# Designs tried in a protein design chat: VH-VL binders against c0qst3. Part 2

Target 1, 227 residues: c0qst3
Amino acid sequence: MKQSSSIIILVSGGMDSAALLWLAKKEFDKVYAVSFDYGQKHRVELDFAKKLTEEAGVEEHFIAEVPHLKGIKGSALTDRSVEIPSEEYPEGPPVTTVPMRNLNFLSIAASFADIYEIENIGIGVHSVDSPYPDCRAEFVSAAEAAINASSVMVAKKKNRITVYTPFLGMTKTDVLRIGLELGVPYEKTYSCYRGTIPPCGECATCRQRIEAFRSVGLEDPWFKKER
Short names: E, the ipSAE of ESMFold2; O, the ipSAE of OpenDDE; V2, 0.75 times the mean of E and O plus 0.25 times the DockQ between their complexes.

## First folded at step 1 (VH-VL; framework fv_cilgavimab)

Design c6 (at its last look DockQ between E and O 0.02; V2 from the best seeds 0.00; counts 0 for: pae E 7.2 > 2, placed apart)
Fold by ESMFold2, look of step 21:
Structure c6 (fold): chain C 227 residues (1-227), chain A 126 residues (1-126), chain B 112 residues (1-112)
Amino acid sequence: as target 1 above (227 residues)
Amino acid sequence: EVQLVESGGGLVKPGGSLRLSCAASGFTFSNAWMSWVRQAPGKGLEWVGRIKSKTDGGTTDYAAPVKGRFTISRDDSKNTLYLQMNSLKTEDTAVYYCTTDSYGSGSLYYYGMDVWGQGTLVTVSS
Amino acid sequence: DIVMTQSPDSLAVSLGERATINCKSSQSVLYSSNNKNYLAWYQQKPGQPPKLLMYWASTRESGVPDRFSGSGSGAEFTLTISSLQAEDVAIYYCQQYYSLPTFGGGTKVEIK
């Protein structure tokens, strides 16, 4: 959607949201961004999100504070006197984490969209990298319907709001290839659980990121080897 | 009603082959990780292997004693789990259960083997 | 692979008394990033398939009575039946799902 269209993109500083941001710059006339600050352990990702939106040249980058979202998943109860945790990524099923995360984020993004009359809300969900219900086409359709039913802009018959999900049904490799073709500066994206600069290279998300680059025949720009 | 029904058990000679089926109903089979668990007479539970949902990669994993001899597959259009057992040995004699290993869609997962069949007996002797 | 060791092998408990079953893993099943213990408990009555009691070490499955509770973390875990009832006579298994699934050897609970 090029001529006379605007979008607000959910940007986390990670690879998938960066690919979406660069795609949106190509596909939409005006691009806005929103990032969420909920006291996450890895606030450094928010700093990378700000740098990415500055480089992409977005119209405005909103920061929405949502401190309650971390607390919704509840406190973990462990016998701390006996704990020696494993650092290796488990082979078991994905853990249920913050329930309804994308519903919360989309509703907040929709508030910005409604106030600033932005017609599109972009989220970088894809089914093979996030197995949660709020990453499926079924959810996206329901969320879009609820947003339109709640929107003052739609009630005034100015426009409809579309939830833009170009990566649905794609693999992480597919999304990475799109971002590489678009010229996404992946060295400016961040995924490390430990929040270190440079990324630690050994946590589960660093290893997953390294493997994603290897799957397309490349090395992660953060961890390149030199001759 | 959520249900798993195994079939295909029986008597087979060492070195033989047997194929077990597990018919699922009452839940979205395609979202489930499915496992086979066996129990030799008078013994404890032993995990045999699993197959993940297609959404989670559709891959299989096997316990060491059966790796290379047993193959797990699924047909989501028929809501059916399969266990192909080749090169059978007397130590494979057991009741074989199919079970849901996990079930999830999107952000919510259910953990643990919460649905079990009644089991089917495989006897390897001659 | 992760070896699960249960103790005792057999336990006789009077009706209404506490039953305690222990489970030890050869490696920690606590994942540092999510603070979850990848441990489940199962009950198996004679002639029946196993039934899930608990997951995440201490979370009761739907329909499991409050007298069942789980505790422990890392590599050592306990299933407690606070007031044993006749229908609780069964063999109990712990199972880890941090790596490829493995079960403990089982603990038979009987009425004294």
Scores: ipSAE 0.017, ipTM 0.553, lowest interface PAE 7.2, mean pLDDT 83
Fold by OpenDDE, look of step 21:
Structure c6 (fold): chain C 227 residues (1-227), chain A 126 residues (1-126), chain B 112 residues (1-112)
Amino acid sequence: as target 1 above (227 residues)
Amino acid sequence: EVQLVESGGGLVKPGGSLRLSCAASGFTFSNAWMSWVRQAPGKGLEWVGRIKSKTDGGTTDYAAPVKGRFTISRDDSKNTLYLQMNSLKTEDTAVYYCTTDSYGSGSLYYYGMDVWGQGTLVTVSS
Amino acid sequence: DIVMTQSPDSLAVSLGERATINCKSSQSVLYSSNNKNYLAWYQQKPGQPPKLLMYWASTRESGVPDRFSGSGSGAEFTLTISSLQAEDVAIYYCQQYYSLPTFGGGTKVEIK
């Protein structure tokens, strides 16, 4: 049964956020979505986010511009001079790290939550994201505290904004299983960091995605042999 | 518990002066926009004036009938709102309420006037 | 200043019946940036200060029964009591806070 509450979901267009979106639709009464244009090479993911949110039936889908991240150099996602590697992520933060990306994203999402009186913010962080500091449980707790401390809605209504992280501690495969059970249209998701159509199949996110599907005995819809 | 308590009301002659106080508790007063609202006996509600938070400039606005005669101020260190009323007229007779307007960031965070005091009666009569 | 006009001035409704109060603003109180109507409804019982019922036209304040509902957008608004209860006897005021706050003239709701 749906909760008598509202949530705003961070939706990128990728497979994990899609699973989150479908889970939110199941668990919450009103679902909002926010996506971000931050100069990412794979900006095409926004097109997928729009289609996913439309299909899921959200109250409103916000597209937030984050132009200051476009000017940050050193990240393979936003710096045109830095190539996206064709390898898996190492133990430490990978070159695909965008400094404090999720902190910015959560802050922006919280702005919408505060104005629209939304009490939950959903983000699809999971164990594979652990190399990124802003995808860890410690970060989530700190971010939630900051959001509540800065929220006028919370001050007025004496409620709390909760950062909803249902996939914390889960593997990418676990998240995929949840999405499959919920009927997520994975063929309508996009996870490639290079922004190519079709996906490149070589970047870390492509490889992880392909492996996740393989682990459950399926082929990635983007990488079927018949294609 | 969020609470507002007005004081300072009483009987005054036309042309006289009176100063009302409103003690706030239970919320961050310094962040709040505050208003005075009055109600003449048997009549409706009338907005008197407002003072913004210091962070939003601390400026004041007044209704036309009281402009130039009434002054709103605040002492954030004491969590107190004031209404200085000069040159009082018989038509100023009313119960005066202090109330909240916003809890920050200007008009983006107007949630109506959610907190009211019990009011203090001001009677202007010869 | 934005002028608020309420109708009717008084309303007598039988217990359990619907009560409808209308409020009109001289100009729109819809803020285009956030798509919110800066309109509130208050209830005032004898000898008591006003109590906030509704803000942003249709959001119930905490503790307000669900039989109270607000509707409308722009310059026309309605407060509805779906099933009037004895404790609902009061004067109701609309207020805009889009600009400097102004109140409607009030609507007295009584039991028929």
Scores: ipSAE 0.030, ipTM 0.597, lowest interface PAE 3.6, mean pLDDT 91
Fold by ESMFold2-Fast, scan of step 1:
Structure c6 (fold): chain C 227 residues (1-227), chain A 126 residues (1-126), chain B 112 residues (1-112)
Amino acid sequence: as target 1 above (227 residues)
Amino acid sequence: EVQLVESGGGLVKPGGSLRLSCAASGFTFSNAWMSWVRQAPGKGLEWVGRIKSKTDGGTTDYAAPVKGRFTISRDDSKNTLYLQMNSLKTEDTAVYYCTTDSYGSGSLYYYGMDVWGQGTLVTVSS
Amino acid sequence: DIVMTQSPDSLAVSLGERATINCKSSQSVLYSSNNKNYLAWYQQKPGQPPKLLMYWASTRESGVPDRFSGSGSGAEFTLTISSLQAEDVAIYYCQQYYSLPTFGGGTKVEIK
C-alpha cells in the first residue's frame, strides 16, 4: 500500500537517486522528479535522469537550471581547469565540492513542491560520514525547518512538507542492495564525474560504484558487456 | 554509422609543418578521448598522442619522439580532431590514423581503439 | 613506457591448423580496481587500417569470429586462432592501455 501523499524526487541519473526514485514509486501515490543543470562535467547524467523518470512513470519531470553554479572556480565538477581525481575521497570536503549545491537543489525543489502542493521532497543523501556538509542529517533537518517556515502551501493548508531521506546513515552498498531488490535498471544509471560514455572507471564515483557491486557479488552493468 | 575520416597529408621537406584533420561522425565526439597512431612504410604501429574530452579537462599526452613538436587539439562544435606537426623529420614519414582512445560508442564495456579512419600519408623528404 | 614484445615475428600455418601469437609486457597491465587486463589485440590486413579484435585480453569485439581467443594475465598474453582461414592472413598487434598506449612489434600470419 502506497502513502496517500505526493513526493518530488531529486534525480541526478546516478545509482543512489535511481534507487530513491524506485522506492518512492513503491511508497507514494504521486511521484514527481526534478533534475538540475548546473554546468557539471557529467551533464550526460541528465540524459540518464530523463530515461529513468520515463521508465518509472513519474507525473512530471522538471529540469531546473542553476546558472550561478556554472563555471564555479575550484570545484572539479564545474571548473574545467581542475582535473577530476582518480583517487578515493580524502578526509574533509573533496575538490568535487560545489558550494551549497544541495541547499540550492532543495530550495528549487521546495518551490515546485509549494506550487504543485507536493507534501514530500526526496533526496538520496547517504552515509553519516559524508565529507559534504550539505549531505548530513543536521543540514537536512535545518533545510526542512526553513522550507516549512517559508511555504505558502503550509501557511494556507497547515500541512507540513517533509524532506524524505530514507538512505541517511546507509552505505552505498546498502543503497545498492535495496535498489536491486526494487528492480532498479542500473544499466540505465550513470555516475562518472568525467562524463565519458562508457564511464572512466577511475574517478571516485566510478570506484565506489564498482566496489558496491562487487560487495554484493555482481559486476557493474557499465563494465559488463551486453550480449 | 560511426566513422573517422583523416585529411591533410602530403609531401613536406624536413623542418616543415603540416596540420592533419580528422572528421568524426555517428557518435558523441565531445565525450570521446581521441588518439593519433602512425605507421611508417613496412613498419609497425606507433601511438603518437591523445586528447581527452573537454569534460575531462581536454588535456593532451604525447609519445616521447613527438613531444614538443606535435600538438593535438579538437573542435567539438565541428566534430573534428587535429594534429599540428612542426619541425618534421624524415622519420615522421608514415600513414597517420585517427582513432577513438576510449570506451566504444554505445557499448557498455570495452576499451581500446575501436574506430579507425582510413589514414592519411605524410611523406617527409627532400 | 611499457614495452610490448611479440613472438614470433612471422608464422606460417596450414589452413585449418592452430596459430598462436605471444605478447609480453615489461610490467603488469592488470588493474586492481576492476581486475581487468588493459590489453588489446588488433588485426591489420594489407592496405587497411587496424581492426580491433580483442580487449580486456580475452573479450572479443563484436563481429569477431569465435575461432579467435585471447588468454593470459598480468604480463604474458596469447592470441589463438583455433582453425586458420584464408581471410586471417594479416599482421597481428598487441597493445597495452594501462598507461600511455604502446604496441607490440607485430606478428605476420601467413598460409603455409
Scores: ipSAE 0.000, ipTM 0.404, lowest interface PAE 20.2, mean pLDDT 80
ESMFold2 (binder alone), look of step 21: mean pLDDT 90; pTM 0.929

